# Ledger of designs, part 25: VH-VL binders against a2ajx4r71to235

Target 1, 165 residues: a2ajx4r71to235
Amino acid sequence: GRCNFEDRLCSMTEDQTLQPGWTRRSGIISNSPPFWDHNGNISAHFLALVSRVDSISSNLRSRIFLPTNDQQVCQITFYNFSSNQNGKLIAGLQTLCGDPIEHLWQKTEILQSRWERNVITVQSSQQFQVIFQAQMLATHGQEEVIAIDDISFSSGCLPADVCQT
Key: E = the ipSAE of ESMFold2; O = the ipSAE of OpenDDE; V2 = 0.75 times the mean of E and O plus 0.25 times the DockQ between their complexes.

## First folded at step 12 (VH-VL; framework fv_tislelizumab)

Design q2 (at its last look DockQ between E and O 0.17; V2 from the best seeds 0.00; counts 0 for: pae E 13.1 > 2, grease 20.1 > 18.9, placed apart)
Fold by OpenDDE, look of step 12:
Structure q2 (fold): chain C 165 residues (1-165), chain A 116 residues (1-116), chain B 107 residues (1-107)
Amino acid sequence: as target 1 above (165 residues)
Amino acid sequence: QVQLQESGPGLVKPSETLSLTCTVSGFSLSSYWVHWIRQPPGKGLEWIGVIYYSGYTRYNPSLKSRVTISKDTSKNQVSLKLSSVTAADTAVYYCARDSYYGMDVWGQGTTVTVSS
Amino acid sequence: DIVMTQSPDSLAVSLGERATINCKSSQSVKSYVAWYQQKPGQPPKLLINDASTRESGVPDRFSGSGYGTDFTLTISSLQAEDVAVYYCQQYYSYPYTFGQGTKLEIK
């Protein structure tokens, strides 16, 4: 499945509403970067964390996926944007067995004010969700942004709740 | 194996600058934030500050005017400087790795005593 | 600053019995609370993150709960090696802050 956030949050969910939370934005409606999506479209939407204070964001959580198999690789692709080089964005995996969130990916080198494409391979023997979290940096008087766009799950990522819906 | 180790003078005179070094192994400073924490004798834990991937720092406001944290990624070292020390700065000083969900790996700590 | 207040300051529990330590934050920190165990002469050890998630290698008898402002660390069956000082900590916003600590002893 693919989520470009043109249709709300697609199948993604946000755990809680306490700030900072993920907000759906576009270049047209935003007064802070980014002013276009990963394709350079000013009208297209993306998700963004915006904060003027240092904090950890709410969770952006994917739908539940079945255990992965060796026959078809489960890959996650997404684009990220950051207004500075200091914030921390992590993609994690959490099983439904109460296991700790496993870090799959974190941004270590940020191209400031640029969209970057990322690809993550997921292996899990248990049903799992993908979680995005960020530690936001804020400089006094300055608004900081971390954004995500066009999250795609390969066909090897099998939804667990397709038949139940 | 992930490790952090604090080092520096165990004794500092009042009004001088406390300087410590945290040497890390098993991971890169380009991939993890590192915190400094201290613990006065028989007391609790106090967060001093953190250094980000980029070298950007955040400090405890209670210490901000006196604290400087820096790093040399190539040497796997994080530095702490605390100026104008007093007896109140006597403590065990720790550096710790940020796991995003807390500080998952700590150094053994180094004792610093401020005394004339 | 967000103030983390633990209770009690000290606790004596018999071997095999339940130990409960509470932590209250001055404002909501969501689930961004960690619990640490510190034994004499050692640095703190991370036990619980995200209020209720055990770190790898932490025994099942340790559990955390809570969200917002009220958090609890529970040891279901106290073992001798569990004697230590325990700290809660919020990492929701800067500056990071710790509880004052709870000294857990065997009765």
Scores: ipSAE 0.000, ipTM 0.592, lowest interface PAE 12.0, mean pLDDT 89
Fold by ESMFold2, look of step 12:
Structure q2 (fold): chain C 165 residues (1-165), chain A 116 residues (1-116), chain B 107 residues (1-107)
Amino acid sequence: as target 1 above (165 residues)
Amino acid sequence: QVQLQESGPGLVKPSETLSLTCTVSGFSLSSYWVHWIRQPPGKGLEWIGVIYYSGYTRYNPSLKSRVTISKDTSKNQVSLKLSSVTAADTAVYYCARDSYYGMDVWGQGTTVTVSS
Amino acid sequence: DIVMTQSPDSLAVSLGERATINCKSSQSVKSYVAWYQQKPGQPPKLLINDASTRESGVPDRFSGSGYGTDFTLTISSLQAEDVAVYYCQQYYSYPYTFGQGTKLEIK
């Protein structure tokens, strides 16, 4: 379920297109905000997409989930941080076999140096993955950061089983 | 279908403020960045600035003291204001969508002439 | 500001032959270069991004190359519809800057 990124990518996978992609970072080693996770802990880790001089982009992709049903809501909870307002962060839904990504969430207001808690409700008649898409355009100057922490999936987000002989 | 269309007065007097509007369709200003670029008659292209989906802006330093870019997401509009214009500001003005890897869709442009 | 200098300012090439347009930046822009085609009375059209990546729908005869300071747009077999002004553009650092343009004509 819940991912705080203290040890790894928590079964999320990265669709790497450019380097560097999402990196695990803490406030202790940070040259710019955030200097702590969403709990104020300077030593705790979060995933960050960081740009200083390069255009960077990366997708972070969940495991596959079964179609949602009417009896249990599937909700995604996560915290995000946005230092400067020059990047894009979108949470989306993709069904299998390369269907177009359906955008479920995108930033509605950006607060510099502040973690925001978000809750997204998912409805899908097909098996799906949740994708976080981020890009920052090339810049020359101060480090810019988009960060994500503490991704969790409610009990209505049922993992897909893959049975193989 | 993705489209951008510039509009505004074709003639502006020196020292006045040039105001242009870029109306977009087929995509959301909450999901894409938009640039303004201009091209003087018979000349090359000059980047004016960009507005991010959040409303944050960056401007060409050569114009920074005179330029303001803003947007109204509910109206699908991006605005450009350039104050204290001179004849040197005569150009075709374009808005363009950013595809993360370049400006992939441009408006047709609007001609602005600065003269008495 | 990073200056993008194109060469030549104009060139004439016979139909079916190779056209080469060069672009040099005043400092490294890595691969953050785009190429645009502009015909009279039209806005620029994006051809190449990231120095060498062809935009969808752009014919195979267009190719880009380069890294750092030296970039090239090549049209391997010139067609009549390719007559235009071509611009390189860096998006490595603000302000974004364009080359002065190269006018391509049929010989």
Scores: ipSAE 0.007, ipTM 0.501, lowest interface PAE 13.1, mean pLDDT 78
ESMFold2 (binder alone), look of step 12: mean pLDDT 93; pTM 0.952

Design q3 (at its last look DockQ between E and O 0.05; V2 from the best seeds 0.00; counts 0 for: pae O 12.1 > 2, off the site)
Fold by ESMFold2, look of step 12:
Structure q3 (fold): chain C 165 residues (1-165), chain A 116 residues (1-116), chain B 107 residues (1-107)
Amino acid sequence: as target 1 above (165 residues)
Amino acid sequence: QVQLQESGPGLVKPSETLSLTCTVSGFSLSSYWVHWIRQPPGKGLEWIGVIYRSGYTYYNPSLKSRVTISKDTSKNQVSLKLSSVTAADTAVYYCARDSYYGMDVWGQGTTVTVSS
Amino acid sequence: DIVMTQSPDSLAVSLGERATINCKSSQSVSSYVAWYQQKPGQPPKLLINDASTRESGVPDRFSGSGYGTDFTLTISSLQAEDVAVYYCQQYYNYPYTFGQGTKLEIK
């Protein structure tokens, strides 16, 4: 499952239903960087968490995957862009509904001018979801952004239906 | 052809505001973004800030309390204002176009001297 | 700020010989490094972007390499017109920062 966010959130879902949260944006409609997706396309969409005034936090969840195996590795590829000096983006793993998130990757306090490609490997003996957790502290200044694009899961990431209790 | 040209006063008194203009041709300010960079005599390069096609700006934290970058798309101009100048602001000032792949075209530069 | 540190500060190389300039960043900048050449009285000229991609019109003797924190500019056969100051620059994060420069001279 690749998600380039051109039509919707794809198979990713947002934990928080209260506004503001993750929104679809493109370089054309953005008032702040990024003004391009990771391919340099100004009209293509990416998913952004945006703040200027309030501290905000939100999670973005994948569908549930079956346990991994050794024959075909489960890898997550995604692009990130952060223009937040006091914020944090975590990519993590959650094996049971309500279990603590295991951090696989993180980025803090950075003003990127370019998208960064990331690849993370998942190993889990249980069913799991991939979680992107973002937090931005109030700046009371210019608009700040944490953005994600082009989330994809390798063939070793096998879909499942439900969270195992 | 793509060109940028800086203009402004060569001499500025301490405590005054330095005001420079970058006039662009051969490309649109609605499609590209522009940086300001300076170079003190005989020294290295210091990035001042950027203005994007939308008008959104980022500034070097070392200067942000004193600097404003703005643009007038109808005149093909980008402006730099630096307030409360001192001798430390004496430099050659450049504007440069960002092509996503780096600052690919630079102006000729304009020399600014801050003196009593 | 990301600090870009060049070595050496100056370098003297005989015509036709290889010149190597190194640049280290204080943290990973991925491949987002550019190299500039600046001759006296002129603005900087972009030579290399994305660590290794040569700009159009730049002679084949210029090459760049590196990823993460360690970057290199190589001139495979020095020519007289290559006498200049060379700067590396990261454009991964704001503020953009430059190395202190390396002065390249004929030995």
Scores: ipSAE 0.184, ipTM 0.724, lowest interface PAE 5.0, mean pLDDT 84
Fold by OpenDDE, look of step 12:
Structure q3 (fold): chain C 165 residues (1-165), chain A 116 residues (1-116), chain B 107 residues (1-107)
Amino acid sequence: as target 1 above (165 residues)
Amino acid sequence: QVQLQESGPGLVKPSETLSLTCTVSGFSLSSYWVHWIRQPPGKGLEWIGVIYRSGYTYYNPSLKSRVTISKDTSKNQVSLKLSSVTAADTAVYYCARDSYYGMDVWGQGTTVTVSS
Amino acid sequence: DIVMTQSPDSLAVSLGERATINCKSSQSVSSYVAWYQQKPGQPPKLLINDASTRESGVPDRFSGSGYGTDFTLTISSLQAEDVAVYYCQQYYNYPYTFGQGTKLEIK
């Protein structure tokens, strides 16, 4: 599946474990970067976290996926944006059998004020959700922004609510 | 200045519940995670659990059945309860603030001895 | 649980000399490793985060390296005030776990 956030959060959900929360934004309605989505579209939507203080965001959670198999690789592609290079975006995996969040991916070295494309491979022997969480680090009281857009799950990522043939 | 301070009874009888309070200052519990860690005499560190900004908690599975962490943001206090204590629960108990990259500020710790 | 194993358990180094402490995780923890310094009667003090990033106020002589399963804390020139027990810790997955500690003394 693919989520470009033009239709709310698509199949994603927000877990308000932390603040700030993800907000759906666009270049038209936002007073802070980014002023366009990953495609340079000013009208298109994306999710963004905005904070003026050090903070950890709420979790952005994917739908539930079945255990991965060796036949078809599960890959996640997404774009991220950061107003500075101090913050961190984390992609984690959380199984339904337990509560631990396994950190799969971190990005701290982000091109400032630019969208970047990322690809993550996921392996799990249990049903799982993918979680996005940002660690916001505001410098000198400046507003920190981390944004995410166009999250795509490859066909190897099998939704749990879909019957398998 | 960011500070955490643990407080509670230094002596607890076996089978009773250990109750500690972590009082924080210089920051808000609505903005940071707080962890509990303990250290038995002459031993290493054991992670007990964490409480998120929202109040969400996660506990070490080794202690999960006996541990409860809660907080009162308005009072800047995080609480730890450990039930059914034994001598093995004798330790210095720390609360620590999460920095996103580790525990950057720790309390001085409070000693809890489990004894009859 | 992810097991963090430090080596050595104890280390004696002469003043001004290099001290090296190793930490091995039972599985990959990426760079989610922190190093702490604990002096007697004090709580642990965060020195290094993200495997190689010095915490604010930490002297330059302290450095961390590693990724995956093998991590190293290095003190380039041991000072008297560096006598302490050092712990590595992973925060890759719950439960967070610490190494057993390395006692660093002056030779």
Scores: ipSAE 0.000, ipTM 0.584, lowest interface PAE 12.1, mean pLDDT 89
ESMFold2 (binder alone), look of step 12: mean pLDDT 94; pTM 0.956

Design q4 (at its last look DockQ between E and O 0.04; V2 from the best seeds 0.00; counts 0 for: pae O 11.7 > 2, grease 21.3 > 18.9, SAP .498 > .496, off the site)
Fold by ESMFold2, look of step 12:
Structure q4 (fold): chain C 165 residues (1-165), chain A 116 residues (1-116), chain B 107 residues (1-107)
Amino acid sequence: as target 1 above (165 residues)
Amino acid sequence: QVQLQESGPGLVKPSETLSLTCTVSGFSLSYYWVHWIRQPPGKGLEWIGVIYHSGYTYYNPSLKSRVTISKDTSKNQVSLKLSSVTAADTAVYYCARDSYYGMDVWGQGTTVTVSS
Amino acid sequence: DIVMTQSPDSLAVSLGERATINCKSSQSVSSYVAWYQQKPGQPPKLLINDASTRESGVPDRFSGSGYGTDFTLTISSLQAEDVAVYYCQQYYSYPYTFGQGTKLEIK
């Protein structure tokens, strides 16, 4: 399933945080980049983590998936945008409830002018969740943003309802 | 119909501030972004910075301490100011519109010479 | 900064023949590459965006290709009016950066 965030977080959930975390934005209501979604649509929504005066961090967590198999690959496709060259965005895999997150993908430290499409292949012999971890330090200057749009999971990513070991 | 036109002094003394204006027509500064680019004589192109429709700006780090880009939407104008100029700032200066898919329309350029 | 390196620096091609200009980035820029044509005394003119998408009004003899770090502009049949300097440019990240230019001449 693809999520364009026109209606909240889709099937992704946000880990508990001390401050407001990811928020739904469109380019037309934003005073800082990005001003369009990855298709160039100013009215379409994307998910944004925004910082100016406060340091902020948040995680987005997928539903639980069954172990992968060789017949159909499990791939995660998503778009990212960051106006913060040194901010952190990591995509990872957590195989057991409470296990350490395996890093699958990490944002390149650049100041983006365009959305970037990413594809991550997942292999796991256990049930798993996909986690996006983001962190930005307070800038105390211009507003800075980390944004995600159009998270989708290929047909090889088979849903499960319960985390099991 | 979409047009950009640079204007300003052709000669600027060292240590002074270079001030240029880009006048636009055929599109709105409320919806489009404008870049400034320069080209020294016989040399390649150097990106100076951008101003978004919102007024948000980014500058080339090599120039950031000396450059300011601003706009006046009611006058269809984007301004470039570059302080403390030297001979190295001698160039043709262009403004260009950003269509999200690249800088699709450029002004004719204005030549600025920095000389004692 | 992402460095864009063009090859060759200059190129002489006979009328009606194929001209090929290469551009290599110092790191991946995805497909966010534009090609510009600049004739003497004129501003640059956008020919290709998104590595391969031709701008409106650009003759179909111009084509672009590439992804990641390696990009190519091709003129399939050179015309006299194609004499110019050609620049590649990445718009993947700020600052935007241009190649050094390739001067195309008739042989």
Scores: ipSAE 0.327, ipTM 0.763, lowest interface PAE 3.2, mean pLDDT 84
Fold by OpenDDE, look of step 12:
Structure q4 (fold): chain C 165 residues (1-165), chain A 116 residues (1-116), chain B 107 residues (1-107)
Amino acid sequence: as target 1 above (165 residues)
Amino acid sequence: QVQLQESGPGLVKPSETLSLTCTVSGFSLSYYWVHWIRQPPGKGLEWIGVIYHSGYTYYNPSLKSRVTISKDTSKNQVSLKLSSVTAADTAVYYCARDSYYGMDVWGQGTTVTVSS
Amino acid sequence: DIVMTQSPDSLAVSLGERATINCKSSQSVSSYVAWYQQKPGQPPKLLINDASTRESGVPDRFSGSGYGTDFTLTISSLQAEDVAVYYCQQYYSYPYTFGQGTKLEIK
């Protein structure tokens, strides 16, 4: 599945345990970067975190997926944007059997004020959800933005609510 | 000033549970992750686990079945419990703050000896 | 687990000379590598993060380089206070893992 956030959060959900939360934005309605999505579309939507203080974001959570297999690789592709090189975006794996979140991917090497494409390979012996979380580091009271867009899951990522034959 | 300080019994008997506390200051556990690391005498460093700002934890698989990390944000304390200890668990135990780019501030460490 | 292997295990360098410590990961860890300095009786001290970024207060004689699987910590001009054990560490994925350490001494 693919989520470009033109239809709300698609199949994604947000755990608003911390602030800031993910907000659906576009270049048209935003007062802060980015002013376009990963394709350069001003009117297209994406999710963004905005903070003027050091903070940890709420979790953006995917749908539930079945355990991965060696027949088809499960890959996650997404774009991220950061206005501050000090910020950190994390992609984690959380199984349904426990609370621990496995740290799969983190972005610390940031091209400031640019959309970057990322690909993550996921392997899990248990049903899982993918978690996106950002660590915001606002410097000198400057507003920091971390944005995410166009999240796609390869065919190897099998939804748990889909009957597999 | 950011500080972490480990505390707890320096001696634990085999098969018992090792319990340590990390008291932090200068920052809030609401915003930072805290790691536990240990170092056996004369040896290298072993990552034990981490507790997120949210309370979520991840443990080293080598210790997962025996390790519990928790925190009390209001007290600025992170706890480590390691059950069924053996001599192999003798080490200096550190807690450290995550800077987003590694562990930037460490406690002084506390020595724990497992002995009968 | 990602294995971090340092080389050499021990190194003796003359004062004022260059010290080079290598670290190799069993798989790519991108730039998510940190270097720590540990002196006797002290906890590790973070020197370098993101493979090549010096922490605040770290002398500029310390530098880190590398990406993927091969990383290097360099001390351009060894000072007496640099005698310590150095560790590389990956924070790309859990479990976080450290190199076995390199003991740096004055020749």
Scores: ipSAE 0.000, ipTM 0.583, lowest interface PAE 11.7, mean pLDDT 89
ESMFold2 (binder alone), look of step 12: mean pLDDT 94; pTM 0.956

Design q5 (at its last look DockQ between E and O 0.05; V2 from the best seeds 0.00; counts 0 for: pae O 12.1 > 2, off the site)
Fold by ESMFold2, look of step 12:
Structure q5 (fold): chain C 165 residues (1-165), chain A 116 residues (1-116), chain B 107 residues (1-107)
Amino acid sequence: as target 1 above (165 residues)
Amino acid sequence: QVQLQESGPGLVKPSETLSLTCTVSGFSLSSYWVHWIRQPPGKGLEWIGVIYYSGYTYYNPSLKSRVTISKDTSKNQVSLKLSSVTAADTAVYYCARDSYYGMDVWGQGTTVTVSS
Amino acid sequence: DIVMTQSPDSLAVSLGERATINCKSSQSVSSYVAWYQQKPGQPPKLLINDASTRESGVPDRFSGSGYGTDFTLTISSLQAEDVAVYYCQQYRSYPYTFGQGTKLEIK
């Protein structure tokens, strides 16, 4: 399934760490990049974490998935955008409620004014959630943005609704 | 037909402010970004900065303290101001439209000479 | 700033022969490289975007390749009208930066 964020957060939820958290934005209402989604559509929405004066950190969390199998791979596809050279965006796994997050992907290069497509392959012998972590360091008063769009999970990512005990 | 055209004085005195105008046609400044780039005689290209359709700007750090880019969407114009010019600012100045994957349409350029 | 370094600085190639221009970035720019052609007295013209995608109207003899830090522009059969200076440019990060240019001449 794909999430284009036209209907809020889709099935993704936000851990509360700092306020304000992730918000839906479009290029039409933005005064800073990105000015359109990854398809070049200025009216389409994407999910943005915005900071101007304070350092912020926030997590965006998927639904729970069943353990992966060898018959179909579980792949996560998403697009990301960042205007902050000192910000971090990490994608990871959490296999049990309360366990540490295993980092699967981290933005390794500064990307300004362009959307980037990413594909992550997941293997887990346990139930898991996918976590997007964003951190932005304080700036000199300019708005800084980390954005995500079109999170999708391949057929091999099999949904579950609860952590197993 | 997408076109950009630079205009401004060809000769500017040292320490003055260089002012250039980019007039665009065939596309909307409400939907596209415009860059300024310069090229000193016989030298390579230097990116000066960009203005987004929202009015937000980014500047080359080497010029940031002296440069201002602005636009007037109703007149289809983007302007460049460069203060405190010296002979090192002598160049051909271009404006260019951003196609998201590069600067796809450039103006013909306007030559600016900084001389007493 | 990401430094784009072209090689060679100038290149003389016989008509109908292959010309190859290299561009190296000081850090990874993924595929976010454009190539421009600039003929004397003219503005730059975009030839290649996204490292390998030809712009509309650009002849098939122009091709680009590369990913990460190493990029190449190839002209498979040089024509007289290809005499120009060629620039690579990264658009991964601000400030946008250009290579120093490669002057292509007919031998």
Scores: ipSAE 0.007, ipTM 0.547, lowest interface PAE 11.2, mean pLDDT 81
Fold by OpenDDE, look of step 12:
Structure q5 (fold): chain C 165 residues (1-165), chain A 116 residues (1-116), chain B 107 residues (1-107)
Amino acid sequence: as target 1 above (165 residues)
Amino acid sequence: QVQLQESGPGLVKPSETLSLTCTVSGFSLSSYWVHWIRQPPGKGLEWIGVIYYSGYTYYNPSLKSRVTISKDTSKNQVSLKLSSVTAADTAVYYCARDSYYGMDVWGQGTTVTVSS
Amino acid sequence: DIVMTQSPDSLAVSLGERATINCKSSQSVSSYVAWYQQKPGQPPKLLINDASTRESGVPDRFSGSGYGTDFTLTISSLQAEDVAVYYCQQYRSYPYTFGQGTKLEIK
């Protein structure tokens, strides 16, 4: 599945336990970077976290996936953007059998004012959700942004609500 | 100067609830996670749990049923409650500030002894 | 839970010599490993994060290496003030877990 955020959050959901929350934005309606999506489209949408203080974002959750198998690799691709960033973006794994979150991927060295493409591989013996979380350190009272766009799950990521044969 | 300081009763009776407070200074609880860690006498370190900026908490599954962590950001205090204590809960209890890459500042710790 | 196992449990090294402490995780923790130094009567002190990054103020003689399941803390030239118990810790997943500790003494 693919989520380019042109249709709201697609199949993604957002936890409201953390602040600030992700906001659906575009270059047209945004007062802060980025002013275009990962494709350079001004009107296209993406999710952005904007903060002037140290903060941790609300969790952005994928749909539930079945345990991974050795036949097809489950890969997640996504784009991220940062402006004057002293924080990190985290991709985590949470199984449905417990509360613990496993950090699959995190990035602190994000190219400023540029969209970057990321690819991560997921392995899990249990049903799981992928969680995106931004942790931000605001400096000098500046407004900082972390944005995410075009999240894609490969065919090896099997939705739990889909019958498998 | 960033500081954390644990406080609470040094003696708790079995089956009672251990209550500790971590008072922080030099930073805001709205900007940093705070962990609780304990160390039994002569033993290693055990992670108890963490509280996020938002107040969201994660606990060690081994203690989850007995542990509650909360905070009052306005008072710069993080609280730890551990119910139904036994001798096994005797330890030095630490609170520590989280950096994105570990616990970078620790309190001096407070000793809690569980004894009848 | 991810189990962190240190080796050795105790180590005696002569002043000026290299000290090496190893830590193995029961599963991959990528680079999400921290090393702490704890002296008697004191809380742990963060030395290394992200497996190989020294914290501010930590002497250059301390270094960390490793990725996945095998990690190493090295003190290139042991100093008297380095006598302590050292702990590795993973922060890839909850619950966070520590190694059992390595007691480093002067030979």
Scores: ipSAE 0.000, ipTM 0.579, lowest interface PAE 12.1, mean pLDDT 88
ESMFold2 (binder alone), look of step 12: mean pLDDT 94; pTM 0.955

